# Designs tried in a protein design chat: VHH binders against N-glycosylase/DNA lyase OGG1 (OGG1). Part 25

Target 1, 365 residues: N-glycosylase/DNA lyase OGG1 (OGG1), of Arabidopsis thaliana (Mouse-ear cress) (q9fny7)
Amino acid sequence: MKRPRPTSQPSISSTVKPPLSPPVTPILKQKLHRTGTPKWFPLKLTHTELTLPLTFPTGQTFRWKKTGAIQYSGTIGPHLVSLRQRPGDDAVSYCVHCSTSPKSAELALLDFLNAEISLAELWSDFSKKDPRFGELARHLRGARVLRQDPLECLIQFLCSSNNNIARITKMVDFVSSLGLHLGDIDGFEFHQFPSLDRLSRVSEEEFRKAGFGYRAKYITGTVNALQAKPGGGNEWLLSLRKVELQEAVAALCTLPGVGPKVAACIALFSLDQHSAIPVDTHVWQIATNYLLPDLAGAKLTPKLHGRVAEAFVSKYGEYAGWAQTLLFIAELPAQKTLLQSFSQPINKLDESAEVNETSCDTLKP
Below, E stands for the ipSAE of ESMFold2; O stands for the ipSAE of OpenDDE; V2 stands for 0.75 times the mean of E and O plus 0.25 times the DockQ between their complexes.

## First folded at step 11 (VHH; framework vhh_7ubx_2)

Design r3 (from r1 with G104S; at its last look DockQ between E and O 0.49; V2 from the best seeds 0.68)
Fold by ESMFold2, look of step 11:
Structure r3 (fold): chain B 365 residues (1-365), chain A 122 residues (1-122)
Amino acid sequence: as target 1 above (365 residues)
Amino acid sequence: QVQLVESGGGLVQPGGSLRLSCAASGFTFSSYEMTWVRQAPGKGPEWIATIGTAGDTMYDDSVKGRFTISRDNAKNTLYLQMTSLKPEDTALYYCARQGHSDFSDYEPFDYRGPGTQVTVSS
């Protein structure tokens, strides 16, 4: 069939000026480089600055896995990395399994670990302010506060509301599976955390079918609220690093499912708010035992929530959230067992259990 | 007074099946998420499965496909149907209520039962 082509009047061009070049296309895709048998490099952090079992399996992140007797693995943005720490080594080692570039992965890892902040200096200061801290901290060296991506941190802690750690981890594994698969290590799958746009395509009913319960509505509602932010929800979250703590907490509490405790977690673990104190009934017990003995035996109330946070900040100062995190870790049953094992060196990890290779998918323990 | 009472444990051979029940009283059962936890000798508590107020479920990978959590809100009863049992499933099994707190507690089990023993042995 003959159909007419659309016609338009030709432009009358200037006889002097040549045609403008087309604009440079902004379509850029990050290229991921995968390494099947990556090499290990030293990270400039000693045991006193980073101890892996006192940092990763402690409830500040749910996206890192123990992938060997002395090894932990996780993702930071598009980078899949492993860390390992031998009892006799001065420094932690790392390797990169997947990255946009090896240099970018190293820089992202150091930023994620808050490597510019000296734990030795903080612990010294806290110990001067509280001798009981000093005694406890002798066994908790290297318990580091991480610097997580704000969206990733926010979604993880929405899953945490009145929830057990094992279930939180399973929920966070489901959310992670929505992102780009980066590799498998020791039978665990690792994914780049999904984008806000990817999260927006998951319905409340899909989250409920995955077992999220009432938290499904919090996640979908928060994703919707973030997508409505001018300039973008990720940028809005990042902007909270530059405001005072009280303003950051108030802003976060406008999001569905975010109360004062969850907001303080996000502030502490992703927004550089080093004085944030995530107060729950565990932290209440710590506070009445160590800071507010006149309130021992009393029940935590919303009125007393603020007094607990004030007590920690008054005692420990600008990094009170790091001190509180150490005291919280010390009270976890698993970490108490681990700390006791450090006092029995003959029972420490077998040196022959160190491996540099990843597990295949058919090897699921 | 809140009470949770487990039953249905016992000795079973590998590959066998067992159905655990948890009778709940003293609270509005349908308003709470309910959880099964197990504890093997010399080990810490291990989360098994949770069922939400709308019947949505989540399982630990070690039991997924073998265990089924369910609830009967009319009878105030939580269930765990266990199949393809392995020796590593040997443990004391508790039902637990997931508490509601304005403070977003970790490990929010405000009440649990005394547990029922499951032993998987050839």
Scores: ipSAE 0.600, ipTM 0.850, lowest interface PAE 1.8, mean pLDDT 83
Fold by OpenDDE, look of step 11:
Structure r3 (fold): chain B 365 residues (1-365), chain A 122 residues (1-122)
Amino acid sequence: as target 1 above (365 residues)
Amino acid sequence: QVQLVESGGGLVQPGGSLRLSCAASGFTFSSYEMTWVRQAPGKGPEWIATIGTAGDTMYDDSVKGRFTISRDNAKNTLYLQMTSLKPEDTALYYCARQGHSDFSDYEPFDYRGPGTQVTVSS
């Protein structure tokens, strides 16, 4: 009895159709309008509410460039703008070089400047809590804390770790150059900050070749971690504006290369965490001199970082991070020189034009 | 004790070349990012070049294409090859170690040498 050969059923090779790549949502080429001749508009901020040299070159951002005597230019999202203060003008002026709309650029600029926060009120409050602010107010009244894009801020402060300002700026310029070019001002190129997707396409090796050193792995690691966030990395960062400071800092510290100080910077300068206290060596000196004299001679540790932060919040309240920033700015050597220049009384031109009454000696006949 | 000792400075004509060396001791040299800084008379310190632990380099634009930072980890030595020297390059040149403190602000150098004088003059 010949056993029937089992007919090998043809394995239906289920050609698993590769998952249809989600339709690349056409990057709506936002029509960027480049303005020809820069038109200047008054910003509704007085000199006491905004002083450009006391705001931009203070270590909050590395993307704004000095493009004139008292002119700073930078990008806010898709907007390229310049701010200017003229001698004798009480108002800051702005111009839009590139934008989706002039109105959108204005709103983004006001948001970026935290324009809703009154420095006059803060100075009044701080001066009540600390008499030193009464003295500092004469020189620092226009120093603002910026409200940056959280991704831009995060990448900047990853670059700032154990780094000098010149090198940080060069790193940030490299990262910025990966974004869309918006324009050139005074020999500087300005770019929209690259998207998280664009950043994800840069390898660690490329960052290392650009001179980032050990920071290369932190940038790529952080970008990857953000891309893995449910709902998106940008959305995740923005969500940290709505949580308590401790939660925001804890969340940020899960990112590669983000320690407590870096997290506090990101929280203060981008996440509406006004009580965040970035404690560096300078802030530590301020703290040990004025807040925590019992810690004099100690070394700053993560535990002591927390104690210093608590001491600032206890003394200055909800906007303690602003107070810290002002105190920090006052201690910067470059700012000390600037502050001295502002404290020079405008020498009143001695209107002592002595009217030499030339006595018309009447020639006697 | 951590020590950094610069050498190789001197007087050189414009367009000339000079090689600086920095001998490091008292720490694991290969584990630190190293930097050259210079200070001209009447000016503040100026960052000019950094080399990472993996040999990655970054330069200030003022020296880019003219200066080369390098390291020999086996000799615990940092180098700066300078070419096409200009009068503006006249400064005291310091070798500096990048600190590992997360709390370091914009002055990340925890140690520096006494410096070596470079003078570029006709």
Scores: ipSAE 0.889, ipTM 0.959, lowest interface PAE 0.5, mean pLDDT 89
ESMFold2 (binder alone), look of step 11: mean pLDDT 80; pTM 0.790

Design r4 (from r1 with G104D; at its last look DockQ between E and O 0.39; V2 from the best seeds 0.67)
Fold by OpenDDE, look of step 11:
Structure r4 (fold): chain B 365 residues (1-365), chain A 122 residues (1-122)
Amino acid sequence: as target 1 above (365 residues)
Amino acid sequence: QVQLVESGGGLVQPGGSLRLSCAASGFTFSSYEMTWVRQAPGKGPEWIATIGTAGDTMYDDSVKGRFTISRDNAKNTLYLQMTSLKPEDTALYYCARQGHSDFDDYEPFDYRGPGTQVTVSS
């Protein structure tokens, strides 16, 4: 009895259809409108609500350039804008150089400036809590805390670690140059900040060649960590606007090169964490002089960083990070010089045009 | 104790060259980023160049193409080769160590030398 040969079942080559590459949603080339002649519009912020020299060159951002006597230019997303204050004008004015729309640029500018937060109310509150703010208000009333894009802010403060302002600016300019060019103002090139995807295409070696040193690995490592976030890195960063300060700081500190101080800066300047206290040497001195005199002569430690932050929050409340920023600005040598220049009374032009009334001596007959 | 000692300063004519040295001691020199800073009379300190631990360099635009920062880790020495010197380069030149904190960056420069005077004059 011949055993029937087992019929070799045809191996159904399951042609695994390659996963349909998700349709590359055409990056809608947002038609950037370049405005020819810069038109200036009033910003609905008074000089007491915004003073440009007390806001932009304060270590919050390194992307805004002084493009005039009291003019600063920078990018907010796809928008290139300038702000100016004229001597004697109480109003800040702005112009849009490049944008998707003038209205979108205005809204983005107001958001970036935290324009919904009243400095007048903050100064009133801080002055009640600390009489020193009553004196500081004469000079610092227009200093604002910026609401930056979290990715832009994060990369800037990774560059700021153990670094000087001039070098930080060069690093940030290099990173910015990887983005879309938006325009030129007063010899400065302005770019939209590069996307996370664009940043991921830059090697650690390229950053090192650009002079980033040990920060190169932190930038690339952080970019990679952000790309690995479920739902996207930008979305993850934006989600930190909705969590408690401690959670936001803890989350940020998981990124390569982000310590407590850097995390606090990012939290304060981009994540709506108004009670975040970035403690550096200057803030430490302020704290030991005015809040924690028992720590005078001590060395700043991570534990003492927390105590300083708590002391600020205890003293100044929900907006303690704003109070800290104002106190910090007041102690900056460059700002002290600027403040002194503003406090010089406009010498009244001596209206002593003595009208020499030449008395017509009546010749007596 | 951490020490930085600058040398090589002097009087030089415009267009001349000078080489500064900074001898480092009391720390692991190869593990730190090092910087040259200068201070002209009546001006604040000005950053001019930094060299990383891997030998990567960055320069201020005022000195770019004229100055070269370098290091010899075996000799614990930082160098600044200056060429095409200008009167505007007249300053006290400092060698500075960048602080090394992985998590708590409170000061960019934790140590600097006493400086060496460079005078560029005809």
Scores: ipSAE 0.872, ipTM 0.950, lowest interface PAE 0.5, mean pLDDT 89
Fold by ESMFold2, look of step 11:
Structure r4 (fold): chain B 365 residues (1-365), chain A 122 residues (1-122)
Amino acid sequence: as target 1 above (365 residues)
Amino acid sequence: QVQLVESGGGLVQPGGSLRLSCAASGFTFSSYEMTWVRQAPGKGPEWIATIGTAGDTMYDDSVKGRFTISRDNAKNTLYLQMTSLKPEDTALYYCARQGHSDFDDYEPFDYRGPGTQVTVSS
């Protein structure tokens, strides 16, 4: 009464919907072609331009799967592709399992990989600006930033808020299953990411029953907001590739569930905003280790959030998001263990301890 | 002063059942998503299941259908009911609180318990 307790039963719904609507097969103007025995072609990206384990299992996408010891598979629009790099080959190879055509799949793959951006040139520039970057880059070459479809990226990162990677992956797998099934590889099912229209037909209660928690409301709210955009929600998202970063982030933050970190992820990984910095407490630690040593030991605050992003851009320039991505990868447990075996442990520990000392000369507002 | 204490582990035969409990204190339990994680010797931590604040659940595929996560907010207790146990389920099981960061952190486990050992052996 005065402090009513909620029942253990879910709230009574005025509409009862099926838990999961079957995926709607899109009508395509061009047929999808499936191949039974895939052929492998060289991609003109060497190991220094693309290293698969430094690109795909690093938190920029949750839709690519390791489908072999040296192989990763995923979808790009209607195209299902695999990438691999054999021992003794410096170049990555690809094969197309499903596509509108082999040529369109190759073009989509190169676009998705940002293949026209030279990693060698970026790494050289970053290394001049930060000698510690140069040391890491010697061991961690080929950590490429992807160019994802904006809607696909947006929905993935709505799932990611304060969430662990395994659960994010299952949530993203559920969303993916709403789209057109393109094939199975190594026991994994692959789907074209669902259209905005398809997503609009999934209720909040269906997402909640699938285990999305409070994020269910953010997904349905964002889908509704996008559908209400004059000219279409996909077109609205794509238009953000053509505006300045600050405007893109502000626009994205009008969507339910999109805060500054999620907006920066979408901007960096799907909107060609190469200076975007997704700042969370992990990136804060990286920033105090590499850029703002006088703030080591302090806690990240909303006021400091913008200063972290500005520090990365001031240090690394218009591709600062790519530099930040490598620094983040270097701190992942698998890479951190490897890097410690190459470096003097005392120097790395001393560097952390020295970062705790205050220095005004290294502070950049 | 957040504290999480697991109990209910032990030795069990394959096909058997166990119920794990996690007593929570020092925070508003009902306001947090809660997670069970396990770690087998020589392996990294493995997410098992999460229960949301409204009781919605999600499971790793390796345990779905065999394990049930639940919570009793009145008792500040998280549970994991395990059935059809397999030798591969042998691990240290611990509960973890998923933190509330204004910055949308990945891997947001800010507190965990010391764990309770589950051993499935024939």
Scores: ipSAE 0.648, ipTM 0.872, lowest interface PAE 1.6, mean pLDDT 84
ESMFold2 (binder alone), look of step 11: mean pLDDT 80; pTM 0.790

Design r5 (from r1 with Y106W; at its last look DockQ between E and O 0.28; V2 from the best seeds 0.62)
Fold by ESMFold2, look of step 11:
Structure r5 (fold): chain B 365 residues (1-365), chain A 122 residues (1-122)
Amino acid sequence: as target 1 above (365 residues)
Amino acid sequence: QVQLVESGGGLVQPGGSLRLSCAASGFTFSSYEMTWVRQAPGKGPEWIATIGTAGDTMYDDSVKGRFTISRDNAKNTLYLQMTSLKPEDTALYYCARQGHSDFGDWEPFDYRGPGTQVTVSS
C-alpha cells in the first residue's frame, strides 16, 4: 500500500555472508493512477455504521481534512480518497483520486474503516452493560475507530504529547510533506505518508527548526530504533497486531517518547488492540464520572492509570477502547454543545466548566 | 503561585506594529513551552504561535511572516512582535504555559493570563 522502500544491504551486525549488490535504479512495485474527473461509488456502510464528522475530526487521526460541507479526504498508503455522505443517503460514498488500482483502493479503504466490525452490535452490547452509555449512543451513531498504518499512527501520536490540536496538525502536515505528493483537494495538499527510510533522512535539528521542540529527539530516536529491528521496523510494528495487549504495549514503550498513553493510542488505532485505553487527565474525568465515582475529585496518579484502564475493560469487555472513544467524542466541544440540548454529557452540563478543567484546550477548538 | 500577566496591547491603525509582553512568575520559565492565543469577538480561541524551550518556533499560517514569538529566559518574559497589523488581528491576546502530565496528582492545569486587548481600526 505504501511505496516500497529501497532494497538495503545486510547490516554490519549481520552474518558474515556477502551482501547482494543493490539495483542501480530503484524499482517501483506498482504504478500510480490519477484521475481528473471524480466518480463516486457506494460503500457497504450506512449512516449508523459511519458518520464522517464523528470519525475523522475527533483526534484519532490528524491526516484527514474536511474538503467540503459533506466531504472528508485523506490518504491510505498510495491511495488518495474522498468520502461523502449526502443527506438522506443510506450509505457513504467514496471517490478515488489516486491509487495503484481502484480495487486495491476500495479494499484498503474498507480495511482502514474496520468495516467488518458492526457498530450496531457493539453499541447494543455496551448499552446492555451500561444504560448510561445507551443514552449517549442514541445521539452519536457511526463513530468508528479507524485501523491506521502502525508507522503513520506512531509518528502522529509522538507529535501529540502535551500538545494542542492545531500545532499537532501542523507538525503532522510537515511530516506528511516528506512523502510522495498524491494530489490537492479543496486547497489541501495530500501526501502518501513517508517511508521509514525517508524519515531517517531528517535530522533532529531539522525537526527542531520546523518547530517540533523536544519531540524531535523522540521522532529521530524512534525512527532509528525501528530501522534496527530485524525484518524492518514496519514489519516489527505490524507483528504487534498478533500479540496480547500487554505485550504490544511493553514493546511500544521501548521506543523513545512512547509512554503508556501513547502506546495505548497506537495499540487502539493501528494494532487491532480493541481493549486498549489511552489514559490521560481527560479520560480520568470520564472514568470518575462513569466507572469509579468513589474517586471523583481525586487527582490522577501513576498508580491510578492502570486502575482506570482495568475499569473500562471490566465494564465494556473486549471492545472497551471503542466504548471509551465514544465517551471521549461526547465530551468534545462540538458534540458537547449538541448533547447539552438533548441529554446530560459526561462529567459536566456546560462548555464553560470544560474550558476551566483543561490544560490547553481553551487556546484552540 | 504561577502567574502570567500580558501587556502591550492597544489601539493601532492598519499596517501598524505592537509588541506584546507576558511576565511569568511562580515556575521555572525556561523549562516550559510557551504559547500565544487570541480570541476575536464572536470567535473561539485561535492558536497563534508556540516557542519551545530551545527557542524553536511554530506559527499559524494567518500570522506567519508578520508576527514573531520570542522569549527571554533571564527575565521570565514571553514576547509577541506584531507587524503589518490588519483589522482581522483585532482580538484579546493571551499567553499560556503549554504542557500537562498524564500522570499528575496535584493541579495538573496549565496556566494562562487574563489577556491584553489589541484593536486594529481606522
Scores: ipSAE 0.626, ipTM 0.842, lowest interface PAE 1.6, mean pLDDT 82
Fold by OpenDDE, look of step 11:
Structure r5 (fold): chain B 365 residues (1-365), chain A 122 residues (1-122)
Amino acid sequence: as target 1 above (365 residues)
Amino acid sequence: QVQLVESGGGLVQPGGSLRLSCAASGFTFSSYEMTWVRQAPGKGPEWIATIGTAGDTMYDDSVKGRFTISRDNAKNTLYLQMTSLKPEDTALYYCARQGHSDFGDWEPFDYRGPGTQVTVSS
């Protein structure tokens, strides 16, 4: 009895159709409008609400450039803008060089400046809590805390770790150059900050070749960590605007290269965490001189960092990070020189044009 | 004790070359990023070059293409090769160590040498 040969069932090669790559939603090429001749508009902020030299060159951002005597230019998302203060003008003026719309640029600028926060109210509150602010108010009234894009802020402060301002600026300029070019002002190139996707295409080796040193691995590691966030890295960063300071700082500290001080900077300058206290050596000195004299001569530790932050919040309240920033600015040597220059009274031109009444001595006949 | 000692400064003609050295001791030199800073009379300190632990370099634009920062970890020595020197390069040159903070960002430089004078004059 011949055993019937088992008919080899044809292996239906289920051609698993490769998953249709989701249609690359056409990056709507936002038509950037370049304005030919810069038209200046008044910003609804007085000199007491915004002083450009006391806001931009203060270590909050490294992307804004001095493009005139009292003019600063920078990018906010897709918008290239300049701010200026003319001598004798009480108002700050702005112009839009490149934007999706002038109105969108104005709104983004006001948001970036935290324009809804009244410095007059803050100064009043701080002066009640600390008489030193009454003296500082004469010179620092227009110093603002910026509301930056969280990704831009994060990358800037990763570059800032154990670094000098000139080198930080150069690193940030390199990163910025990876984005879309928006325009040139006073010999400076301005770019839209690169997207997370664009940043993810830069290798650690490329950052090292650009001179980033050990920070290269932190940038690439952080970019990868952000890309792995459920719902997206930008969305994750923006969500930290809605959580408590401790949660925001803890979340940020999970990113490669982000320590407590860097996290506090990001929280204060981009995440609406107004009570965040970035403690550096200067802030430590301020704290030990005025808040925690018992710690004089001690070395700053993580535990003491927390105590300093608590002391600032206890004294200055919800906007303690603003108070800290103002005190920090006041201690900067470059700012001390600037503050001295503003305190010089405009010498009233002595209008003592003595009208020498030339007495017409009547020649007697 | 951490020490940094600069040498190799001097008087040089415009267009000349000079090589600075910085001898490091009292720490693991290979583990630190190192920087050259200069200070001209009446000016603040100016960053000019940094070298990472992996030998990656960054320069200020004022010295780019003219100066070369390098390190010899076996000799615990930092170098600055200067070429095409200009009168504007006249300064006291400092070797500086980038601070290692376990918590980051206190001071960019925790130690510097006494400096070596470079004078570029005809």
Scores: ipSAE 0.837, ipTM 0.932, lowest interface PAE 0.6, mean pLDDT 88
ESMFold2 (binder alone), look of step 11: mean pLDDT 80; pTM 0.795

